VHH binders against o26223. Designs and how they scored, part 250

Target 1, 191 residues: o26223
Amino acid sequence: MKLLWTSQHIKVTVHIDGKVSKMDVLEAIKTRRSIRKYQDREVPEELIDKILDAAMCGPSAVDERPWHFIVVRNREMLEKIPEVHPYGAMVKDAPVAIIVCCDSSLEKIPGFWVQDCSIASQNILLAAHSLGLGAVWTGVYPLEDRVEGIRRLFSIPEHVIPFSVIPLGYPAENPGTRDLFDPDRIHLEKW
Short names: E, the ipSAE of ESMFold2; O, the ipSAE of OpenDDE; V2, 0.75 times the mean of E and O plus 0.25 times the DockQ between their complexes.

## First folded at step 16 (VHH)

Design Q1 (framework vhh_vobarilizumab_d1; at its last look DockQ between E and O 0.02; V2 from the best seeds 0.00; counts 0 for: pae E 19.0 > 2, placed apart)
Fold by ESMFold2-Fast, scan of step 16:
Structure Q1 (fold): chain B 191 residues (1-191), chain A 121 residues (1-121)
Amino acid sequence: as target 1 above (191 residues)
Amino acid sequence: EVQLVESGGGLVQPGGSLRLSCAASGFTFSNYQMAWYRQAPGKGRELVAYISSGGYTDYADSVKGRFTISRDNAKNTLYLQMNSLRPEDTAVYYCARGPHESYIDYSFDYWGQGTLVTVSS
């Protein structure tokens, strides 16, 4: 619902533009799929801001929150990513990509930044899905050639580690839903 | 029960063409990424062509411009159109399916038995 006023005639129209996702959390987790094909449509900056806000709300070891994000919209730069990432060919066709990075100067406890950046990456995927977008996590760390390729391409300083490249856009494919529940992996009270 | 059955292999002269088919059954074909791999005698398997559920495609540099991967979701069939064949394309060609969800590569959980392609004069 929206409230709208005019200069000549006062008319109240109530409209809600949805501050909360219509998809519940469990549904979002279970229906999120990797999307590698995107519509030729720009993603509004407002949606990217919402996704990055959600990414930063994840837990981190001793609350170190070591993540930094590079938002890439430049077509020429997106087209160069497949040259340094062998499974990133879809990035060249995405309207935008987010590079998740760790700033090692923010690390308070050694080694846990990997889990921290994994949490941020998954939150990007879930937030994108909840907003009607599709995304895919293309892994960078700990593969040395990909780390150095991405670092060189985006002028990333030595104390910052590129962790993942996540292209996203309005989805042009629908791979359906997976049913992965396996009760044999659940142990009650003891192994 | 998941099954992938390749067909269309054979002997062809250099510069010739072949079309490979893979008949899929036992799963919702349209929900899966599909690929063609090949293996020459004494060598490991290599990715030739990839197609996502929605038709995003990716190719090995050695076949780009010569091979075309496609899918027919109504027929549960994967295809590989091979043009301008070269002796180095000689290999057993395998159909593969996977769930799309590897974050480092294209991962596959089922493979067919393969179909032999021989390119020789």
Scores: ipSAE 0.740, ipTM 0.883, lowest interface PAE 0.9, mean pLDDT 90
Fold by ESMFold2, look of step 17:
Structure Q1 (fold): chain B 191 residues (1-191), chain A 121 residues (1-121)
Amino acid sequence: as target 1 above (191 residues)
Amino acid sequence: EVQLVESGGGLVQPGGSLRLSCAASGFTFSNYQMAWYRQAPGKGRELVAYISSGGYTDYADSVKGRFTISRDNAKNTLYLQMNSLRPEDTAVYYCARGPHESYIDYSFDYWGQGTLVTVSS
């Protein structure tokens, strides 16, 4: 995909690259694992662009699309994230992280932005996996100390809510596939 | 042609009540999600209340407990009951049509001309 951004116009062009990914969507969903160890290998900007394109393909409440994304490659900033996010230690070892945010001024239905940003976050994980990358969702919202810490660290405005931090890179581990289907969670017609 | 016609605005004292109506035509009203938006002078439009085709409702935090959205699908009419009105509720109120049956796929695409609500202070 090729994106052109100017101060006057936003243009999106669609290209079919062929062989960029051959992973079936059900395969991607079933085989994706949280990856917390990464190779010392740079992630090309092209792959980040494809991941963010996928993130923005998700549905949102009444098409409000409240999401914004901060791409963090700066080593010093990545190393500071664990100071405000105690379960984000692996972020310092990632070549890049994506912070998923909600711009509350874009909300059309109050309160559904959490679902919207969750959809975008999951699409990031699946797209990364399909491109041969590993990623993990580290939670920020609704933990207010984490929200405030990330907001301060990245100079995020008061009306913008950081939702998740997603470090990613070429995986340096393979946790294997899990069978998580539980038929006891399925209720027919009613509870 | 899709048309949404609001009525029921006016001048009211703080603590008073108004009931807004929106007459809908040119589409199968019962299949669509509907909302009320408002625009205060010099501000953008903000969502006030939402109702799905099936009757699920949601509200902006600023109006919860004071405003009630409802619909009468037989009369193709959307309502907003506004109680305990405050000066900050002063705005032009718009009826808006939302997505067909799926509330997460479309923006609100048709708007009425608006009805002015003034709450004196």
Scores: ipSAE 0.000, ipTM 0.085, lowest interface PAE 19.0, mean pLDDT 84
Fold by OpenDDE, look of step 17:
Structure Q1 (fold): chain B 191 residues (1-191), chain A 121 residues (1-121)
Amino acid sequence: as target 1 above (191 residues)
Amino acid sequence: EVQLVESGGGLVQPGGSLRLSCAASGFTFSNYQMAWYRQAPGKGRELVAYISSGGYTDYADSVKGRFTISRDNAKNTLYLQMNSLRPEDTAVYYCARGPHESYIDYSFDYWGQGTLVTVSS
């Protein structure tokens, strides 16, 4: 993990590989909830590494792997994110956030990067949950105001597209479980 | 060898103006983000302003509306126009090279020696 510092105390870490889970896959998927309240507790770097490793394990179109990740721990920057992301209020309360981005220069087939980054984002959520953390997917793309806001805030190059902001922390809430299974959404052989 | 050389510092009265320059060499200047930092006596180094390779700029809140960062890629030079200077702007100002445009890297890897700006009546 390489930490990059700007003069405004922007800590950015770019990660490539990792391994994680205390839960079986189905349990993680079934019990995961969006968490928007966090404890006043730091997230160890080792957990972030595992989460980012998981993020990079998803499939991508023709194996293009267009994703990049900005790890944000700087309190000032975390507090600024809600200014450009109206539904990112909880980010200011998180000890860390991951910004998932797409490098458009890595895209091989147009448009599939959205799927690729979505998979990466979901893997972040599942991995976080399996490690005892809470997280929430706050959408950036395709809303231009949010995209540009995050871009400016983090000086993201023009060819790189911010996709999602995912705050993480130890949960300070328990939303409980929910059943989202809907058999009416299942079609056999034909619509 | 990468080099950054600041100039333009000096003594100025409150409300005055200065223009700092940073001459860059040893790399493709136009492909890099650049920034100005400052360090006041007894304080840590802080970001003042940065400019992307594409010309996007941002500033510390304390200098917004007063300072302007710009670049001349043809001259490999970074500028900081400082207007309405205040005593609290007194510091050594440093030029810094930021990330290459092709990377999401926020580290600054090269610094100049700095130029002193003193704002005093």
Scores: ipSAE 0.000, ipTM 0.228, lowest interface PAE 12.7, mean pLDDT 88
ESMFold2 (binder alone), look of step 17: mean pLDDT 84; pTM 0.842

Design Q10 (framework vhh_vobarilizumab_d1)
Fold by ESMFold2-Fast, scan of step 16:
Order: structure tokens, then C-alpha cells, then sequence
Structure Q10 (fold): chain B 191 residues (1-191), chain A 121 residues (1-121)
């Protein structure tokens, strides 16, 4: 571990040498797709740092920012996730996964941490897409078996709640974009 | 508008093979995840095989190594190749269309009417 930056209890220097996106924000939002098949290719730590920076820039209730992140690159640990997460079969083949967690000790307004962690999770997906990576959100909370399974696997303390597991990597699949605009869901001035 | 029509079911002996087809219409097939489910007499519906729009596949443990899910986007058709069939594979098999963007589990918004597979000696 070389070159340090301060982040609460961790001093790490983040090397962000700045890839520029070739898509605007609307294009990124409209073309992002869940990716469940990855190339056998490592994701540089600098890209993970950019993704996590983007995740932490989301809004949160009363600016409580309750999120913590576990970055998992260890193959043995990635291979154990499907044992406690039935939807997470693809995680064992991903080069890296991010576990989004809520530290309940940081919560200022009860219950809003779910929205906070949802925002962080979506920002991870969008940032990954903008950087040429693919990712998928695999839900953990509020399914008790998944929450406790993930907690046990990663030694997560009781005051911290695992919210989502997001495997990511260079995509080995290319799903088409969706046209989901539905004007019947838009009401002018009143319901 | 959306239609899923299964075919290929029938009676087969244990150890035999069968290929199911699902013809899809009314949507851009290549943009959707697809799945095969089955329901045995007196039992609930269970996922058999899943295929994402981009080709990722997942299988129930009971069929891994025996069944292969595939798709032909040019023909708007989903397939299930079933090998080494067992009496316990007897069920009505359903084709299902899934949203690519579920974050909780595989989810499906349209289903076919099913095709019966009977494995009997």
C-alpha cells in the first residue's frame, strides 16, 4: 500500500488519472444495461476508485451519507457469494464485486438509508458503464437470508447492513438498449 | 401484443432427449432475457434455465449438465435442449420473458401457456 489519502479510518492515496467519457449523461442513463458476463480481465484499481467516488457523490437524506463499500477481488470469496445469494451466480465469474453497505451509526433519519444506498448502487452502475465496464445490481436487503449470509461471509458487524452486491468487469455480452418511454405515466398539472 | 408459444413437448423414455421451442412475437426479442420454468403435478413452478439478452446463462442444480438453454435472435425463438431425461423431469414447461433490469432476482412479465413433457417408461 503506497501513497496515502485520508478517508475516516483508512489512509489511502487514490490514483485517478482521468478517463474521459465519450457519452453524455442522458446517453449513459439510457444505454446502461445489466451485465452478467465478464471478460477474464482485471479491472484497474484506478477505475474502482472513480466508481466509488461517483457513488459517494449521490444525495442522501439530511446528507447522512451512511454508505460503506467492500471491494472484493479474492476469487475464493467471490466463489462463495452464490452459496448465500441465489441471484448472484454470475459473481463467481466477475473479476471484482462491490458490496454496498449502510453503517447504521451514521443514520440521522430512520429508514432513509435504503434510498441512500439505492442511489449509491445506481451511481456505481452508471459510473461503471461510463468507464467501459459492465455491472449488475444483485439485491441483498431486505431479504433476511441474503443479509445474514453476506454479513457472515465478509465479517460485517451487526450495526452495518449489506444492501447490494454489484459484480463488475469488462463486458463479455452486449445487450441492446431499451425504449421504455411511456407517455401514459405522465400526468399534466394533476393526476 | 406480446405472445410466447411453446412447442416440442411429448412422451419420451427415461434417458431420452427432447428439444423445446418458444416462438416469441410482439416485442424486440433480442432485448429481453428469457427463461424456461416447469411445474410438476401438485408442485409449484420452478426456474429451470435462464438466458440473458447478452448470452449469460444460469441453470437449476437439478438440470445442470443435462439441459442447455439457447436462443436464436434472428428467428425470435428460445430453445431448451433436454438430454438424459428422468421421470422427475415430467412437468409442464413454460417459456417466460424477463426484464433485463431486475435487481432482486430473475423476474418475468409474460408467460406462455406451456408444453407438457412426460418422461415415462
Amino acid sequence: as target 1 above (191 residues)
Amino acid sequence: EVQLVESGGGLVQPGGSLRLSCAASGFTFSNYDMAWYRQAPGKGRELVAYIASGGYTDYADSVKGRFTISRDNAKNTLYLQMNSLRPEDTAVYYCARGPHESYIDYSFDYWGQGTLVTVSS
Scores: ipSAE 0.584, ipTM 0.756, lowest interface PAE 1.0, mean pLDDT 88

Design Q11 (framework vhh_vobarilizumab_d1)
Fold by ESMFold2-Fast, scan of step 16:
Structure Q11 (fold): chain B 191 residues (1-191), chain A 121 residues (1-121)
Amino acid sequence: as target 1 above (191 residues)
Amino acid sequence: EVQLVESGGGLVQPGGSLRLSCAASGFTFSNYDMAWYRQAPGKGRELVAYISDSGYTDYADSVKGRFTISRDNAKNTLYLQMNSLRPEDTAVYYCARGPHESYIDYSFDYWGQGTLVTVSS
């Protein structure tokens, strides 16, 4: 609070300085939920660029960064995803989807690309949430039929492995809060 | 102690209707996705209907437009309304608890004991 006066006419005015809180990282992590219903509203390319920038900032094994991303906005292509992904029905109704892929030619240490692409996928979900969007991770790897279905549908080369399909948009649902903290899963110093 | 108890199965004529119920206990029902699966004689289990904790629904093509999945979070109960029943719908129907925030869709951690639905003349 601040008080201001003028010399000839005493007029007291009280001022209160306000502070703005933004969603911090912990709040974003704790409140992110899978979103499967989207508004009929396009996502600006600038937001997709921010999400993909965040995805590429994750750690990777020996900094191999094996990820490639396919951004799908074409309605006909989105409608074909459920034909090769049996639980991807919501993708048809999303304004956009991101397919996370591993380029095996970039792999420097065998097998760690799975963790690398998992980190990228989670960063996409978290970045989307922080920007007011909703998304859901629909699993592709290691299910061979889904991997080959997505590969053929999007003309993905043999040395590239589709890992996940992540539809996203402005949310048309509002799932509740989770309380998942379980102290019995924390061990001090030894098992 | 997670428990799922199905009820409402029975014998019906083709074209008839049944409503299945699943009473859930031992967990916070409103925080979990739920599903109905079925197993016909001599066949494997197949997903019939899915409902998320926020009400998103998905259906097998074979039942879409005939079956409706719903939930009552205040009563910890899952429902399956089955209309226009066909002989091929004959199966044991199972209630299943879905994984919380799963990115894999074929894995469920708890199942009920099942309820038999027979569609015949």
Scores: ipSAE 0.517, ipTM 0.747, lowest interface PAE 1.4, mean pLDDT 87

Design Q12 (framework vhh_vobarilizumab_d1; at its last look DockQ between E and O 0.59; V2 from the best seeds 0.57)
Fold by ESMFold2-Fast, scan of step 16:
Structure Q12 (fold): chain B 191 residues (1-191), chain A 121 residues (1-121)
Amino acid sequence: as target 1 above (191 residues)
Amino acid sequence: EVQLVESGGGLVQPGGSLRLSCAASGFTFSNYDMAWYRQAPGKGRELVAYISEGGYTDYADSVKGRFTISRDNAKNTLYLQMNSLRPEDTAVYYCARGPHESYIDYSFDYWGQGTLVTVSS
């Protein structure tokens, strides 16, 4: 059902949110990996709703929350994304993709929408991972050819800027955890 | 010390085949994404083929259906099977290692010294 994100059970009780999370926050952050291969399984609309709820809970500059999201399940549309995004080949094989957009009419402070939409994109990746899904952030902004290509493909108005395309699904690959901690990048008291 | 050493290049006639190899050492090969890049004289480096740690593959439009990227984690070796070669495939081919989670395209931090592939009669 396309209307699961309007369910009366969402935002009614903390019990629903508790059932969603299967790992702690640090574990989720450290074990999340980009996933580009997906099982041939539909993602329930209720999980997409939970992911988008998490995306909207991020901080934003002066609480402007400029994000809008396009949820794409139509196979013909998913298959056209690689034509306008050269590194989005995996999107055509995903059961669903989320396009993160900035509505510039909601912008209260110039330029910070990029950080706002980055926060929303990362929350989508973390929420998907916590729910047993895999996802990858494929960059759109600030590459103008990709911005314009995605805009035309999805009839996005001029005051809205497509920021990222995030395909997601049940993972069909299992990359390991990376160790990226670098103490040389930590400075105590002074540079 | 990270090392990537390409081999298998040479002169081949149009329509011929070559198999390139990249021997990796100095890191845990199975934990990294890998790629083949090429550079023709007077042109920049272009991505030819990509393979993720989990086996996802991606190809430049110019080589789709003709080239196949693969990896042997037990041998720490990356391969590029090149079929139906064309004169425009003439280039130095580079093996590349990708450790990073890139949100824009693919990311690579080490390249080998390259192996020359010449396609001519």
Scores: ipSAE 0.662, ipTM 0.837, lowest interface PAE 1.1, mean pLDDT 89
Fold by OpenDDE, look of step 17:
Structure Q12 (fold): chain B 191 residues (1-191), chain A 121 residues (1-121)
Amino acid sequence: as target 1 above (191 residues)
Amino acid sequence: EVQLVESGGGLVQPGGSLRLSCAASGFTFSNYDMAWYRQAPGKGRELVAYISEGGYTDYADSVKGRFTISRDNAKNTLYLQMNSLRPEDTAVYYCARGPHESYIDYSFDYWGQGTLVTVSS
């Protein structure tokens, strides 16, 4: 068993045989953090496949499943992303990034694709974390400059909307956990 | 009460160096992202440097290679080492407490009063 990262509240363990310790869903949700610093280590394709599988498991409006995913490993392309995505500076140091897109031609009910792609993006983050990887959601939509920048960079057709860029890698930072529970945001039966 | 108190500003010649400090109190410093902002006369406030809880750093293009953000969690102190200072670096520099999880941009909820840095011959 190889300890990947240990922190006060976040512990990621990888087995010597490459297997990752299982993490229950609540643990994944509670302990997930945005990770912006990565090890100089490649992410196996198998893990990316698992992450993408998870990305496609979320619900969507009337099951429209409008999402597409661009998996980016090319070093040159990763290094170019920050040029059009100011919040994506860390992408240049990631071994891989997933760009979540919406194919508008698949949309059945207007406007819900944002929720669909959000669900997919969050599932990517949770899956990555559960697999011992670090990731961060860097928003593209609805910022027009970023949308167009990513579109041009990756030759994304006009009917497809880039939504988020999610760099992934083995974590090289060790953030703690936060308690974000706010009982004042909970209303019983009525407001 | 959350407090951020900047220090270390002053007058420096072009090419000189300064080290800013921000003393944090009233919260668990180690659990927060931190940043330095600056505001030059007649200009808006801009992000200079960012440091995550985990130690990831990001810089404005204008200061890359010249400025270094760091933190000492044991001392609840944020630092900005500024080297090769230029007249255009003249500004009030602010310490800021960093965001919770954001997927768009860096955002901050508490600010210090600022410290003036003047770069002039």
Scores: ipSAE 0.598, ipTM 0.821, lowest interface PAE 0.8, mean pLDDT 91
Fold by ESMFold2, look of step 17:
Structure Q12 (fold): chain B 191 residues (1-191), chain A 121 residues (1-121)
Amino acid sequence: as target 1 above (191 residues)
Amino acid sequence: EVQLVESGGGLVQPGGSLRLSCAASGFTFSNYDMAWYRQAPGKGRELVAYISEGGYTDYADSVKGRFTISRDNAKNTLYLQMNSLRPEDTAVYYCARGPHESYIDYSFDYWGQGTLVTVSS
């Protein structure tokens, strides 16, 4: 059990390189980048708790909330992820990774769990960024070799589907932002 | 106009070395991930080496320890140092530019014309 403080008495503040930061949500969305290079610095358990709390705040189909999360800090296990995840080479250098999973027994509406787990995965990326961390979504589902590899590695039961592996840590790279706005994707009133 | 121009290919004996260069223009080079791909005769393209704008690198298993990708952002140039070359490395080598934000595989939107590397006795 953790002790939580209310906003009326105590604020929990996260320091980013010795500074207190408060990031606007639009700024977080626009400036978040995939980070694949991390400092040799541990991520406190408190920050992982905040990130997972944020992950679970997303909407889900008929409130089914099918997500489960595996938090991986064990060095041997992190080093094995690239053996079954070709796009996950950076995971071996991360201090921690989060595996987002769907428990299909919680699914109320068939086929919407992908959207549900995508929402949770994106919330993890944004929350990590707002806390001064860098992360990257490395896709697992629907690539069957990756799904089976991750399931086998982490003893994930057959009715649970690993969806994404998200390594994270304090960033050791600072990619710039890009202007990706495309007005041709916007249609007023009709196609 | 995005342009990627490879150079440095040629004929080399097994065990030899080559250094490939890719001159980039028409975009802010330092803001993009870059990669080298190769295509052997009768085969599909395969990733050889990848480098992010922040310096993270990844290599195909077949070239690890022998090839080194690097970039010089001041010169808008991507490099591939190829050591201990084998006949199996014979291929056309392509420079590729990619946006950073793919979640399933590295993704690339521009390729050069390629430079031929032939490793033969």
Scores: ipSAE 0.520, ipTM 0.785, lowest interface PAE 1.4, mean pLDDT 89
ESMFold2 (binder alone), look of step 17: mean pLDDT 83; pTM 0.831

Design Q13 (framework vhh_vobarilizumab_d1)
Fold by ESMFold2-Fast, scan of step 16:
Structure Q13 (fold): chain B 191 residues (1-191), chain A 121 residues (1-121)
Amino acid sequence: as target 1 above (191 residues)
Amino acid sequence: EVQLVESGGGLVQPGGSLRLSCAASGFTFSNYDMAWYRQAPGKGRELVAYISTGGYTDYADSVKGRFTISRDNAKNTLYLQMNSLRPEDTAVYYCARGPHESYIDYSFDYWGQGTLVTVSS
């Protein structure tokens, strides 16, 4: 069986550096990498809007769609994030960051908002990559000190839970590709 | 077989300099984030410096401006240049291999055996 060569292709057309390009969905998924180093270059509002549109298109439990997003471009605010997120140092050098939040008032089934916000976070990473940007998911929930630190820093209400901080920008690094396929983790018909 | 072998530790006077090296083998070095950690007597392990595959760097506040992390992918080697050394920098220094795609924090799956750095008169 030639599993690695029998890929089915779905094509996505995106704007990259003012040009229209085709990106295969499977290649986008396989080539997306965490990017922690960014060019000193502004990200247009149009691209942020496309990323957030993609974020909101993910599935959610009972279609509760509990996500809210804070878009942070203010340099002083970005520079304060590492004070409450010890592994978020790259955020201060990013042109923009998106904070993914859960509005608990929109929750219809207890606990599934974590999966909902995870899906939104991954969609942000894939959409950014498809648009020629780099991004990294820096975890906030369920680490209590980070949740409360981010909440206070951005005046987030008590019924809203900050889930992740995702800095993004034009990439200034190009990590090597990864090959993580492990057939020993696939069980046919039964364990 | 993954191996990380540190070298370059030793005894140095306050204000002195040392360059630590970590020779990596058994994996594609260029595909991994790398870090230096240290453990001083009676203390837990502390992240000293981190470097991504593309050269993003992150430093503990205690060493910023004094230490520089770098990598040579052609030689499969990680470096830590330590300047203006202080008695408080006395520790065993460990090379660590980091995750590619952690979304929570830096995490490490392999560590070297460490190299001792002693800063004293």
Scores: ipSAE 0.584, ipTM 0.771, lowest interface PAE 1.1, mean pLDDT 88

Design Q14 (framework vhh_vobarilizumab_d1)
Fold by ESMFold2-Fast, scan of step 16:
Order: sequence, then C-alpha cells, then structure tokens
Structure Q14 (fold): chain B 191 residues (1-191), chain A 121 residues (1-121)
Amino acid sequence: as target 1 above (191 residues)
Amino acid sequence: EVQLVESGGGLVQPGGSLRLSCAASGFTFSNYDMAWYRQAPGKGRELVAYISYGGYTDYADSVKGRFTISRDNAKNTLYLQMNSLRPEDTAVYYCARGPHESYIDYSFDYWGQGTLVTVSS
C-alpha cells in the first residue's frame, strides 16, 4: 500500500499493483484537480479502455453520441502538440494523451455535440482520477487555430472536429484542497 | 483583499542576475497557480514563467534556460531567478495569481503593481 496523496478531508491509498481504496462519486468530483506533471511510468491499456468506456457513458443530446477518440502514445507526436497548442506544453511529458473528437456525420441536432464532447471530456478526467491517474483538459474547440493545428497534426478528416486534448499519467504533483461552494449562487424558488 | 507585492527589480548590466520576489496575502497561496509576466515599453504584456500549485513549470521560449520560477508556500512568496540578462529583458515584471482549473489557458485574475528591470551597460 502506498499513499498517493492526502488532503484535509481525504486520503487515497493504492496497493503497489493497483487501487484498493475506492473514493465515492462525490469525493471523486470534489477532489479531482488538473494534473500537469506526470511520473515516467506507462499507463496500461486496460486503464485507458476503462476511461474511454466511462467517457462514452455520458448523456448525449438525442443520444447522438458523436464522440470519437484518438489515443496518442507516440513520443514524437506528443512532442509536436505544443507547436499547435500554446498551453499544451505538459503533453510532451505525458505517457499518453486522448484527443476527444466530434464526428459531424453522427450529429442529429446542430450544436449539441459541444455539450456531448464536454461531458465525455469531464468523464475522462473523473475516471482517470478514480483510477489513481492525473489528467488535464487542454481546450481546442472553438479556437480555430488550435482546431486546424490538431486536425492537420493527426490527419483528422474535415468532417471530424478535434474538441480537447487530455494528457494523462500517474501524478507527480499533489494538489491542494479547494472549497468552491458559494451559497450566493443558489436562489430558492425564484431568481 | 488579495495583494501581490513585487520586489527585487533594478538596473543590471548585460550578463548579470536579479532575483524577483512576490509577497502574496489575502488568499490561500498554496491553492493557486502563479506566474510572472512582463511588459516592455510600447509592447503588450507577455507570459515569462508559470508555476502550478503542484510545481509544474512552463517558460516562454525567450527565457528558457536563463530564468527559474519557484515558490515557497510556507512564506507565501513567489520567486523569479533571472540569469544571463539581456537588454531585451528590460521590462516591468508583474506577479499574477490564477486558478489551476482553466481548460483553455493559464488564466490569471489578480496582478501586482510591477517591478522595473532595466538591463543596460
């Protein structure tokens, strides 16, 4: 057993060969943080498969489920991402990245693919966290230069829109706890 | 009230070194990303160096290998160690605080007043 991190409210413990302490859903949501520093350690395909399974389980407008995913492990390709994404420098140091894409040919209702791909992106972050990994959402859509840069870099067809680039790995940084609850943003019965 | 107070600027010769400090108060320093920006006369503000709450760092290409950003969470202080200074590094340097959870950039919501660095023979 090893301690991955501790905060004022939670402690996550993982066996050497895997996770033995399970966080509940609320704990996972409240303790997930963006991770930009990774251990030099391979992420097993089985964990990527679990993460992508979770990504596809989100709600989708008229159940169009327009998402496609590119899994990038090639170091040369990861190193080129910062050339087309100005805030993606950490990607070159990640063992793997997932590119979330929309296949526009699967779109049944205009524009809702953005919400669908956002849901898939957040599910990737939460699933990664629940499995003892760290990840960060680096936004691509709707920034035209990033969209076209990523499309060209990964030979993405014109009818497919790259939405986000999510590097992930075993975390090499331990984020602090956040308390973001703001009761002034809650209105009872009326605005 | 959030306060960021820079210090350590001054006149230095090319090839010299300076260490900038930023004293933070009014928030939980360890929960925030921090950055150094600079603005030269007649130019826009540019990111120089970034450090996450967890210690991930990123640098502008123009300063890589010469500048080092660091933080001391116990002292609520951000540092920028500047080595091998060049005339083009002449600018007002600003300390900035930001949330770690932006999914499009390194967003910053508070800035200090700045400290002037002049690199001249």
Scores: ipSAE 0.607, ipTM 0.772, lowest interface PAE 1.1, mean pLDDT 88

Design Q15 (framework vhh_vobarilizumab_d1)
Fold by ESMFold2-Fast, scan of step 16:
Structure Q15 (fold): chain B 191 residues (1-191), chain A 121 residues (1-121)
Amino acid sequence: as target 1 above (191 residues)
Amino acid sequence: EVQLVESGGGLVQPGGSLRLSCAASGFTFSNYDMAWYRQAPGKGRELVAYISWGGYTDYADSVKGRFTISRDNAKNTLYLQMNSLRPEDTAVYYCARGPHESYIDYSFDYWGQGTLVTVSS
């Protein structure tokens, strides 16, 4: 990896002028959409730090917190992701992507790392949305070709499993929200 | 109530061009990703071209540089401009609507009835 800014980043104080997020939690959940088109505009390191802080605050099985994150800003590396991920073409046009990984050496109970990394991935999407950014979860695990392609591209060791690739940036599209409430899926007292 | 109606197919010679149209109704077209799929005789459906609500496009390698997907949100219409057609492009072409919220692929939930494109052998 040529650019290791996450290990070298400086915490920057941003004057937000009351705009950290105007939406409440329910609004954020209901209005978040996958964003695949981004402005040609840099995302400040401190926003990535806030997003990753939120990602690490999710629950995990027996509090194992197996997640590791790779932050990719290098244009040449972003452009190579579509070669190993058939639905990751938008990544090459994103200013940054986060790769969510499981470090199996941190796993305390077999198999629950999938749920742990799913929670971290969704928290990244929600945090990005709350900060005025757009993102999309492009799935890697459990598709073996994608897992091994991402592993080789980013020099990920064998005991670490790439789980998802999440490009993010300032949105250049604004799709409408969805109303998905289905009362037929709610059962009172029993099935 | 969701309806997708394809048109513009026909018989063309190799090297020729066709423009397919898909008229959408029964939903807010501008809020959905759209795609063109095709199915050749004896084969499964394959994705040809994808366009997001915001205009992000993606293409199958076999058609990249020859086909262009576009949309007109004011007219609720999806287009596929097909240039330099080859015999292997012979297929029924389907318009598809996507929900935009899949974490693994482009996920599509409705397809039209298709329009036949035949490129002479």
Scores: ipSAE 0.612, ipTM 0.782, lowest interface PAE 1.1, mean pLDDT 88

